# VHH binders against Galectin-12 (LGALS12): the designs that were tried, part 22

Target 1, 336 residues: Galectin-12 (LGALS12), of Homo sapiens (Human) (q96dt0)
Amino acid sequence: MSQPSGGRAPGTRIYSWSCPTVMSPGEKLDPIPDSFILQPPVFHPVVPYVTTIFGGLHAGKMVMLQGVVPLDAHRFQVDFQCGCSLCPRPDIAFHFNPRFHTTKPHVICNTLHGGRWQREARWPHLALRRGSSFLILFLFGNEEVKVSVNGQHFLHFRYRLPLSHVDTLGIFGDILVEAVGFLNINPFVEGSREYPAGHPFLLMSPRLEVPCSHALPQGLSPGQVIIVRGLVLQEPKHFTVSLRDQAAHAPVTLRASFADRTLAWISRWGQKKLISAPFLFYPQRFFEVLLLFQEGGLKLALNGQGLGATSMNQQALEQLRELRISGSVQLYCVHS
Below, E stands for the ipSAE of ESMFold2; O stands for the ipSAE of OpenDDE; V2 stands for 0.75 times the mean of E and O plus 0.25 times the DockQ between their complexes.

## First folded at step 8 (VHH)

Design j02 (from g01 with S56D T102Y; framework vhh_6fv0_2; at its last look DockQ between E and O 0.11; V2 from the best seeds 0.00; counts 0 for: pae E 7.9 > 2, unsure alone 60.9 < 65, placed apart)
Fold by ESMFold2, look of step 8:
Structure j02 (fold): chain B 336 residues (1-336), chain A 126 residues (1-126)
Amino acid sequence: as target 1 above (336 residues)
Amino acid sequence: QVQLQESGGGLVQPGGSLRLSCAASGFTFSEYSMYWVRQAPEKGLEWVSTIYSGGDSTYYKDSVKGRFTVSRDNAKNTLYLQMNSLKPEDAAQYYCARDSVYEYYGSGTYEWFDPRGQGTQVTVSS
């Protein structure tokens, strides 16, 4: 037992206790010490909303913002900040400020450094509309953040302050926020890397009740991705992600077992092949499972980390008809 | 401390013109976007026009577009509103405002502009 307490070091604690007035009501923050653990999403935060970004930002991170622009919106802002002090005001590495009060809605982006706004950058064609729902993705790369709106590239902004200094997200103004997601970029290099599928969270949807069945009417083809996002229950025993054919046989099953903390591929006949990787599932923690289909099999990523592969021929992939998820989880997203 | 002083209002006939001025002090005027807003009796503040810090972009409420022109003189720390073809619905108290310093620690409501002057009355009648 070389680490004190439950595996949390004091230096990994969030700055939220340093920002007494800006946390949304009922918000809970839990420090995440490991690079493989995802920060949980926040649902229905009250604006103004400020939260710590666990582990700070680095290239390969994505922030997802899901919500609705009010019919009478004038402006809102999303600030990626370096701390959250009251005085002096924190540096803002990336200020993203949609404005709707004109005939031609636009976005202002800027940086606040040492209490002074730098040069404004303006994008005169805002894809974001009053009265509409939205999915905004902030994709953090090595030298710039890229922003998409509803799956289409909208703008980019080169960093003027080090991205590694950003540890705080602020949301202010005329928006209704359904969810904030903290995700990693798809680690596989096939296909487009600019904007991976962001797919919205769905809360308490009947389509996501566990055991969850998701039809695959055409089976699966190379290049397709399955995404499962959820929360491990408080007293978990196991959960599975199974791909079934028309005969209800499951030639491929991914199984997480909590008693022995193993992740494995299970064959149709019950043979278990362990996946040699850290066991990243914990009670009451958010997770993302990504399955990429390719010729000859599929690849697994867990919480944005590529972990392993298994073999399956193309004809077998095309015969799959059902994705089934069972066990000790609550689901927020299933995409196939 | 931020100070804004509006002037140039008055009584005009319909179709007439006025030029409003806003003298600014207590902040680096050239670094801030500026707004004109107005308030008619028993109504809330209404956005009229925006000019960005470099003066290179201007925006107008649809009902005043083509009739009003916003400008700034950064050397004189002064914001202007040229109002032509005035209509009775333009009658209001006019304020200039700086792009607000939104304080997420001290605000229970969202505010994006910061009027600090007494305003100047525009009356269109008779």
Scores: ipSAE 0.012, ipTM 0.518, lowest interface PAE 7.9, mean pLDDT 80
Fold by OpenDDE, look of step 8:
Structure j02 (fold): chain B 336 residues (1-336), chain A 126 residues (1-126)
Amino acid sequence: as target 1 above (336 residues)
Amino acid sequence: QVQLQESGGGLVQPGGSLRLSCAASGFTFSEYSMYWVRQAPEKGLEWVSTIYSGGDSTYYKDSVKGRFTVSRDNAKNTLYLQMNSLKPEDAAQYYCARDSVYEYYGSGTYEWFDPRGQGTQVTVSS
């Protein structure tokens, strides 16, 4: 009675996100204004991980950390540093240190200045758990950083050093990092004291395979935001974000044309309305598209910058049933 | 303010024993893991032992395993290190610490222990 040879489960091909190849020297990229520059997310960085924060920290900046706390984790730390100096030790404006190797798991926050730690701030209720995935959002305000864990407010830390001096992120210790994101507050949310909803990066999710369809069973209501984050492929042909009604008509489509480097609204009848904005959809560029539904229309933001609106009646919004994303992009976040 | 005060160091012959104590104040001692670290002359700070807050889990540097025993009395806010079979290479300034932090120096990640006390000197000599 021959024992059946246990078939080796196919090895999960860790798709190494290839570092965007250096654009060929000859393509004169139109200068993109700094305000439209999105710091690329980092996927599966090796810890310890140290990186520069593009443009430094300022009010409205968000850093998202997605990962897993190992089962045997003792502690990890996320440091927002003033430089990456080896000697002397850089100041740490904000030290975030979950501690699991205690009967009462807790978080310590502190500042390192001139080689000396200041007074610790202790948060005795740790929302993080060993063996569990997490989404941590650091929201930098004018006077304090707010930290949310899994969409819930966790702590706040008042700055002890100028935020403007911070330009480096360091991650150390017992942590599996799936993604690090550098985000801006949604430009459409005026004055909202509320934490922006952190949406996880769905790394290599079959749900985000392009063409990607999301059902909108109730249509769209004013105040709803669609988030599309992705990477433009190396040889892009087209990219579209379409909203479709019950009859599979697309009353509104956002289209990026790579051939002519234009962005446009496309009507149901194919009428093009050009969007006056820098073209951001270059090969191997990361992008964020935000669509805010309002009474009477749809507002667009690209990479955190508002680009105006297209008109749409409420009835048309209510009749929408599908978000369709197509073209030469790899998606890592879609929220509707 | 966090205060840590080490004691119990001294001169001992090879093969001898010492018991170090660390008196802790200024924080809830029972909620923290505690560390013993040491610094030999012309060497960096090195980890020796860890004891978790509950006292049930202990960890040791390989070179001291079987010879050193860390313990704690949470009621007395005191950390102990029993050192048996002492060797010349164990000679160092010994510190108790409440916390550890990682530092990145491009060449690697280093662990620092802070806050720590003033330390107690252990000398092992024939």
Scores: ipSAE 0.497, ipTM 0.800, lowest interface PAE 0.8, mean pLDDT 88
ESMFold2 (binder alone), look of step 8: mean pLDDT 77; pTM 0.775

Design j03 (from g01 with V101I G108E; framework vhh_6fv0_2; at its last look DockQ between E and O 0.01; V2 from the best seeds 0.00; counts 0 for: pae E 15.8 > 2, unsure alone 60.0 < 65, placed apart)
Fold by ESMFold2, look of step 8:
Structure j03 (fold): chain B 336 residues (1-336), chain A 126 residues (1-126)
Amino acid sequence: as target 1 above (336 residues)
Amino acid sequence: QVQLQESGGGLVQPGGSLRLSCAASGFTFSEYSMYWVRQAPEKGLEWVSTIYSGGSSTYYKDSVKGRFTVSRDNAKNTLYLQMNSLKPEDAAQYYCARDSITEYYGSETYEWFDPRGQGTQVTVSS
């Protein structure tokens, strides 16, 4: 890679690196069986990426991460978190942090509790290689998580926080993610060294028709969450998430406009209120929109980042009957 | 606002010692890995040393191993670099830098090294 070198100025940032996604020609891998899949996979997310683990974690669950380590990667991290709040910072039950830009590449594992990092656990050898594709499997057991890389056991980490509190996955740093899977599989079966060796997510996952209508027969109440997950099309124009009443009027609409890369709330009367936040929708990349309903309105998170809110009184929330999703996306999940 | 202030540089003879300090403010110092980097005349930034947030894991560029020791005092929000057996090739402007990866939770993206101070000059007379 070639990037501008920073000068002597304080606070100078080094630009992010790019890495090619490569697999060997003629490689033939068996696909992951459908019976392993617990919730819809995520393809090609934009990093940083933060997403919900449906139903939270418990022993027997597995998270799979398929991707490529950039040729000049410095470090990346995968965080298994208790919540998705941006502020205050959530507890992190398991922080997995490979580091490549040192004289001795290694992995740091740790826990963040009450805003404080605990004792670092260090593994002095790193099974991941710059410029190579990988499959990382996180197998959550009763007392520890085991991590394997490309079908080989790599490390383990004993829990310091209750696994049952973990409901969020975060991915940050120098990593190109091809897929994230949520699986029920135990690759460390005693006396066996077999791992799912198939190419993950070659099986066609079910997708929802777009425009998609999702019924809200009782309207919405405070504390409810709606999660929309999908893939932005190759040449996107716009994308909307609309909340509609029984007369099919849309009191509130979230609109993403790709031509000018803006997010906005659109009122029933067409008034546009821009959301001052990064535009995290990209062609051929996955996204997650989370709507949290509270007294007085709703809040938006995009890829786990809280981005804004709009007001809507409780009576209006209770009169909503339909969530409608339309535009330049392939839709994989609407979760209530 | 994040601020880093380096001090403790100066002129030293070959084989001498210096102790650099970096005072940090505007962030929870104990949560971040910290780095020392340096810049010699007409050269780019060069990584020197790393200390992780827990304080017990340290790493050094090969040319300074055994001569330099990085440490931190999380109660005083201060990072240190003890430099012994100094050589002419160690002469540079030294900066401390924060680990920028842990800021990915925010909307702003940081590069690997985030030096924000003016640095402190180390000169070795040969």
Scores: ipSAE 0.000, ipTM 0.155, lowest interface PAE 15.8, mean pLDDT 73
Fold by OpenDDE, look of step 8:
Structure j03 (fold): chain B 336 residues (1-336), chain A 126 residues (1-126)
Amino acid sequence: as target 1 above (336 residues)
Amino acid sequence: QVQLQESGGGLVQPGGSLRLSCAASGFTFSEYSMYWVRQAPEKGLEWVSTIYSGGSSTYYKDSVKGRFTVSRDNAKNTLYLQMNSLKPEDAAQYYCARDSITEYYGSETYEWFDPRGQGTQVTVSS
């Protein structure tokens, strides 16, 4: 009775996103305005995980947490803290604590001030499930934080401490974190109180191999937003985001030139229109490109900042069939 | 109705070659970029190659670069994949697809190639 040899499950190659190597001391990087600074996403952080939130929290800031609730999870917590002190314990402006070990899974929210917890707020309907993946979005407003789970509104918590005092994110407990993202509200949507569409980070998706192609079978419609998030490689040569029509022509291309540190719109005929913006595409820098399609053109935002528009007629937009991303970048999110 | 029919798969030794074909019907073939994808046993569907509608632009998975060549004959409504220097890791069911889409459903990401054919089996064995 020969015991069947248990086939070793192929080891999940944990692609260690190497920390961006320190830029060689000699390249005078043009100062990037603070408004263009993108806090890099963190992939597969070890829990407990504590990190500084660049620029602190302010209204319009979003924190995205992508991960999995372990099957045997009891509880985890996401803390938005006022500092990272170990002793005394920092104030926690917003404590988000899913609890799974109870007969009725629920979320507790609270504030820690001066070493004392305040009144717990309880949310009895936990949208999170053990064994399941999740996307949690924390949207910080003027008066309250809104939390969505898997694209659905889950709870809101009114601030008990000033949001401006918060500068640290802590993640603790029974949680597998795939990614932490620090995002800004879409600059194209003025005043929208709506949850931005949270798009998960695609970690090592074969489809995000560069060059990356996305079909646009219906073309592009006004109001549609293309999202491209990536990491510039160490030795970048070129980077392009192209929209291509049925005839494989590219009526519009966004091109980053690393040699001359320019960003430009390139027409079908190769005409270049320089974009007046800080060059953000340095080696080992994370970036976000947003393209908003509108009647009469395409609006660009980089790292949450609007950079104007290029003209494109509606017919050309409707004839588009492909989004093509090429060059010396590693992609972790593409949405069209 | 969109129809895609893959052919040309078979058993080949490591280092051997195969040429896959995909016959397309039910749509204007020349207006669409086409995709080759493959699915190995117990693995998910993975992208292999793309050829744009005009045929001038081709793209490949890194692991197949230099070995595989995608081409198309728009007059024949046929997509091709020349596979040279085949490796055991290339063994899979190969599909041609018309569309490649990534969809987001909350925390779930769904990647699909559709429509696609029934596929053709490629086996690489000594």
Scores: ipSAE 0.000, ipTM 0.218, lowest interface PAE 13.9, mean pLDDT 85
ESMFold2 (binder alone), look of step 8: mean pLDDT 76; pTM 0.763

Design j04 (from g01 with T50D S57D T102E; framework vhh_6fv0_2; at its last look DockQ between E and O 0.43; V2 from the best seeds 0.00; counts 0 for: pae E 7.0 > 2, unsure alone 61.7 < 65)
Fold by OpenDDE, look of step 10:
Structure j04 (fold): chain B 336 residues (1-336), chain A 126 residues (1-126)
Amino acid sequence: as target 1 above (336 residues)
Amino acid sequence: QVQLQESGGGLVQPGGSLRLSCAASGFTFSEYSMYWVRQAPEKGLEWVSDIYSGGSDTYYKDSVKGRFTVSRDNAKNTLYLQMNSLKPEDAAQYYCARDSVEEYYGSGTYEWFDPRGQGTQVTVSS
């Protein structure tokens, strides 16, 4: 009578994101302000998934969740927690709970404080479907979190606990997670009533092979934003984001030089204009480059921080035909 | 330990009414959403109705809308299901279930509509 081996439920692997700063012991890296550090995205984590949010949550942070609702899904949870303790349960500043057992999917939101659930808030008309992929954005403001689902505003939830106490993300239940991203809200759209478009991470996409080229058939117009997200390779040599015209000239290039740890604008003629900012492009660091096209030039933001602008005439912007990304990076997103 | 005890089931004619009750203990009743689920013979467990914490928000399966009313008395730790205009297709074992948010964090194993009581039988026959 062979005793059935009780299949041990796969233990909640708390993936502690140990920042593998295997920096060689000798290079005193200039301390990068925490505001410039982005936590790298996590791809295909096993659920239940619990992770520390680097630097915690504050206003201006964005968490991006890409995934699929399983065909047989009943519910899943995204919990923004104050710690990762199992006993006692951590406070949950924001509990986001899609439910699929009703005729129309809906979301329950709540807060757990001192082991007690508070008043539930219900949000009907969730635009998630079983068997379908989704992109959810959690946009953390000063007083409330806004949630977008597939590019549309869905709900807002006023904080019941201080956002600054949140340092952990938990994902539980019936969800296939493709990616979790930790970003900043686009600084160029601050105060805009418009929800930022979510741009998904792509892992190992042939379209994102470096050097990467994106056609700009109509040039660039004011208000357009170029987004480049990636990871610096272990042995970086250079990294460039170039805008090229019809003649394949590069009137403007953003260049990160790893040898001298400088960031600069490079003109068509090779003139360098240094950008006064912390150098962010260290090995295995995740980064986001945002270029906002405006009348008179380009605004730069790195990792959600505005770093000023370079001048470029409107005619030159209209003559652009290619975005080219090259160098020692792995790309996860390019949008133009 | 969470305990849920259903009562009020019985035999009723089509068009008749029943009121189910569920006595809850072993947890803070007012903090949890509560469910009514049912299982008919040779069918799977199906959702019937929800009442969320605070008692004002209710959801119903489309087939029972307008006929069934879920309510709760938090002072008595009791969940109710008023069933009017009963139909033969409503015949099932009815269970009271608590929201299982705690199970996600504790056991790593989640069973939908668990914890629930032993159920109460509703029979609709002419």
Scores: ipSAE 0.771, ipTM 0.904, lowest interface PAE 0.7, mean pLDDT 89
Fold by ESMFold2, look of step 10:
Structure j04 (fold): chain B 336 residues (1-336), chain A 126 residues (1-126)
Amino acid sequence: as target 1 above (336 residues)
Amino acid sequence: QVQLQESGGGLVQPGGSLRLSCAASGFTFSEYSMYWVRQAPEKGLEWVSDIYSGGSDTYYKDSVKGRFTVSRDNAKNTLYLQMNSLKPEDAAQYYCARDSVEEYYGSGTYEWFDPRGQGTQVTVSS
C-alpha cells in the first residue's frame, strides 16, 4: 500500500523524536529546497509493490526498473497511477504489461479511467526475455512516455490522462525486482532525439567500495558523461570526486565539506572555488552527481539540476586516467 | 456481478471437433481481454488461448496452435473456442476467464485471470 497522504513520516513526530542538539548556539542549517530532493532507490522490493513517486510525475522525470524475468513468467505489469485508493480503484495513466507465454512475446499498454479500460495498444518484438536480467527506463516527456529496454528504445505511449495526476507506482506479476530508481533527466541534453541508456544501481558491490577507482583508459572527450549515485553516510566529514592523470595529479576535484557545508572545485594546487548552490549532502540522503565534458571544460549537475562549470583544456581532459570517489558516502552507481 | 457461462463441451473421438461458447454478463465485455484456460484432473489451471478486446489479436499455447481458433462477438457478449483435430491430451474442464489482474489492482494479491463459471467438460476417448 502507498501512504494515505503525504506530510507525515514515522520518527518525525515530536513525542517520539529524540534528537540531541549537535549544533553550537547560533548555528543555522541551510534549508533543503524541494527542487533538489531526489527520491532514493528501492532495492529488492517484494512484488506486489506499491509506492509513492515523490513529488509526482512531470516531464523530465525518469523511472528505472532493474530486475530479472523468471524462467516461467507469464506476464507482469508496471502501473503509473493517480493515487492508491482501494475503493474506488485508482486511475492508471500508463499500464505497461509485458506478456511472455506466447510464441511471440509482446507488450500491452493501456489506461484505466473511471474503472474502465481504454483501447489496448500493442507493441511486438519484446526485448525482455524469460530468465534474463533487464534494465527498463521510463522517460516521461511532455506528451508521451518513452520506454527503453537494455539501452535501446522500445516503445512510446501518448498520455490519455494528465501526467501531473500520477503520484504512485505499482509493480505486479511475474517479475523479480532488483532495484527501482527515481531520476531526473540530464539537464544539458535539451531537445535531444535520444534518451539515456540508463545505468544500473548496484547494492553493496565490491567494485563500488569507497575509495572507488574507475579507469579512464582514453581520458575524456567532449560529449562524455560521468554519473555518480550514492548515499551520504551517517557521520559525514567530506566527499570528493576527483579526476586524476597518469602522474597522480588531480587537476579537477569536486569536494563537499560537511563541517562548513561547502561545495567547491579544487585545483591541483589546492585552490578552492566555491559553487553557489544549496548544500544537498545530508546524512543518509541519496544524491546524483553528473559531470558533462565539453570543449573547454566540464559542467556539473546535482540531483538533475545544472549548477556550475569549470574550465579545462581538451589536452588535459585527454590525459585523465582515473575517476576516484572518496569520503563519507556509499555508492550505488559509477558510470564513465 | 460478473458472470461467465461456458457451454459446448462433450465427448468426441480423436480427430473430432467441438466449439465452445462463453456467455458473458455483468461487465462491459468489449473492454476486456478474454482467456480460455483448462484444468485436467489433479492439475492446475493451464492457459490455452487469449483474445484482445478488439478481436484481431489472438494467441495460443504451442500445443494447440493451428488446431484451435479463439474468436469473440462483442455484440453478443460471447467468446468462442473452435477446437479441431482434438487429441486425448486436450481432455479437460474448459473455462473462459476475464483478465483478473486488473480487478485485483491495489489489493496486494496477484491473480492474473478470473474463471467464474462452472466450466464445460471436453472428453476425448475411444
Scores: ipSAE 0.059, ipTM 0.528, lowest interface PAE 7.0, mean pLDDT 80
ESMFold2, look of step 8: ipSAE 0.055; ipTM 0.486
ESMFold2 (binder alone), look of step 8: mean pLDDT 75; pTM 0.760
OpenDDE, look of step 8: ipSAE 0.555; ipTM 0.826
ESMFold2 (binder alone), look of step 10: mean pLDDT 76; pTM 0.764

Design j05 (from g01 with S100D Y104W; framework vhh_6fv0_2; at its last look DockQ between E and O 0.01; V2 from the best seeds 0.00; counts 0 for: pae E 9.4 > 2, unsure alone 61.8 < 65, placed apart)
Fold by OpenDDE, look of step 8:
Structure j05 (fold): chain B 336 residues (1-336), chain A 126 residues (1-126)
Amino acid sequence: as target 1 above (336 residues)
Amino acid sequence: QVQLQESGGGLVQPGGSLRLSCAASGFTFSEYSMYWVRQAPEKGLEWVSTIYSGGSSTYYKDSVKGRFTVSRDNAKNTLYLQMNSLKPEDAAQYYCARDDVTEWYGSGTYEWFDPRGQGTQVTVSS
């Protein structure tokens, strides 16, 4: 009676993303306020994947999951957990579980508390398809999480456990993950309960090769938001986000100088206006730049924090034809 | 080294036509947007026209719209400016310029329309 060899459960490699502070030993990094901390996106994680959510979950936090449902997928799950304990199993505040192997594909949502599953919430319409790519956005509100699939509202789940207890993301099952993003609500939109537009991460896209040019054939209009997400390279020199007109004039440029660790607006004529903000553009750090266009000018947000505005006239905005990103960065998202 | 060489300038009467050419070398021409700029005596550099790298998007100064046409042949590394219905106010040294964002951002000072060639003189006189 040969004892069946207990298949070693594949060791959950807890990738503690220790932010490689590859600070050269001597560079005193100015402490970055917690509010400016951006959790790095993860690209092509191996499933099962478990990671800590920096700062835990709070209202306004978004988690983006980009991936593909395998053709032979039975089910996968995305768990928002209270810890990463293997034994006992952590509480799962929100369990998101698409099931494909049934006659009617559906999603099950639930909570695990004290080792016991609660009442299942079932969603009969599955917007996900086997063999297809997807973008899932989890938007955490005060009382409920909203889930969108490919930009469409899919479901909402009212919290059964305190959101503040959640600090871990787990991804399990039949899923190919291309990217996991940790995002904040657009700081320019006050009180908007609306789903921010999830933009896919473009990994190694030739379109995002720096210098990167993005056409603005209609110019820019008030309310339009430009999104730039990237990684600062190891030996950065400069980083610029420039809006240019048809004559290649740049009425406004955002410039990060790595040498002096300054951020500034640069006018068409080279006038420099320093931006009073923590310098976030350190080597191998991820960043997000948001530019909101308004009738009176351009508002800036870095890593989800508003940093003020620069004045621009409407005529200049209408004459814009190009967004150009240049410098020592690798881009993974550009949207205008 | 980036080289731009303008040609095709000359003396024309008002209402006449000229075709300017710019031969480009020392870089991958098809990857860069190109500009025509001009400088009249005692005036600064003035933008005239832009053509994007692929050649599908073109822009013009208002004063030359409908009269000037920018084009490019990427296979020949050549930029063109067809100028019709020339006016005295069009008289200037015309330059071909390459888009050079990398150098600009590196220096922190924007040098407009650099690099450019030596230019070609356009004179419009009765």
Scores: ipSAE 0.018, ipTM 0.373, lowest interface PAE 5.8, mean pLDDT 85
Fold by ESMFold2, look of step 8:
Structure j05 (fold): chain B 336 residues (1-336), chain A 126 residues (1-126)
Amino acid sequence: as target 1 above (336 residues)
Amino acid sequence: QVQLQESGGGLVQPGGSLRLSCAASGFTFSEYSMYWVRQAPEKGLEWVSTIYSGGSSTYYKDSVKGRFTVSRDNAKNTLYLQMNSLKPEDAAQYYCARDDVTEWYGSGTYEWFDPRGQGTQVTVSS
């Protein structure tokens, strides 16, 4: 995988997963090689948050979740899902659901298959409480996922659906997320059940230029998805996501305006059609725009929430040649 | 289609008892955890108790611990709440809810409880 221009993001280097849990005096941690980072990390996403796991899951992958449990939290969940569907709800291979509504925090794990929850698995004695910061690691093995909380092993969950079907991460509920990381690493030493001490990994934040142009050489067909991930600037005015056809016209544009906090579809001729939905963009906060192309048009999700649609016939979709993103954002990912 | 029907409410004196029932249909009841929630006039929904699908793990709001007992009969698709030593602050419309909260809202907020029934009124007065 080639790196974008620029340097590694500032941040905490993490110790090699093969090293012991304590560092020698004066020891420097080696940076994690880029080949172990599966995709750019996500910082401070607004929850609910749903995102694609690039390349899907397989044994040897790890997901790292850093955040804080709010003082009034009831529960949150992390879902490892099969498919990028806004409706109907996708299968969930691994549902991880910490609960704080009692004095004894615990986790419920389950699988959602064909719209039906399977048998709940309850894991007591979660050492995480309201107001706590946390680092949770999900390590995917061949037959099970292992989960650690703040460097301590907490649970195993044997797969009930094939891991290879999982390509989507969802985060919902009463949680303040600081970072999500995606690694291709196995932190366990051979023959040991103990986890190495966990540190925040070095976060990679590749930057794309704005305005950004992304080619669509064959246009778009039903079932295809465009994903745009970015950070809203400090003093934003607006930003747009435009789809341009072969004649360099923009038959559809999504515009976010911060002055009046509106989201709208803009037609080729400038006609504005407001999207009646919460404005999910905030200065200095991460966002994800997902456009799903279907027969009859395209659908919009922001931060995993389905918010609107606009009509286009299939011929118009196939004539689209360029995705262009402009305005008061910094981009981390454009995927088509 | 999920259907929940509450019953068993009524008027009791302080210290009295009631047993609420929730008849469930349209889903495989035994596979879902269930909640009891309540709503006093002009107030929001308040969590009262949880029973997990296995039936042996139960949780209660602190103010009802020792007085209320949640149970389920999976063969009858029925959830129960035995309410003893009732107090005036327990007066409310009581609902059951399935543990099935969608995280995908148009509003960006969460609704952790989905009461679908009409509820059953519990009134506590002397």
Scores: ipSAE 0.006, ipTM 0.446, lowest interface PAE 9.4, mean pLDDT 75
ESMFold2 (binder alone), look of step 8: mean pLDDT 76; pTM 0.772

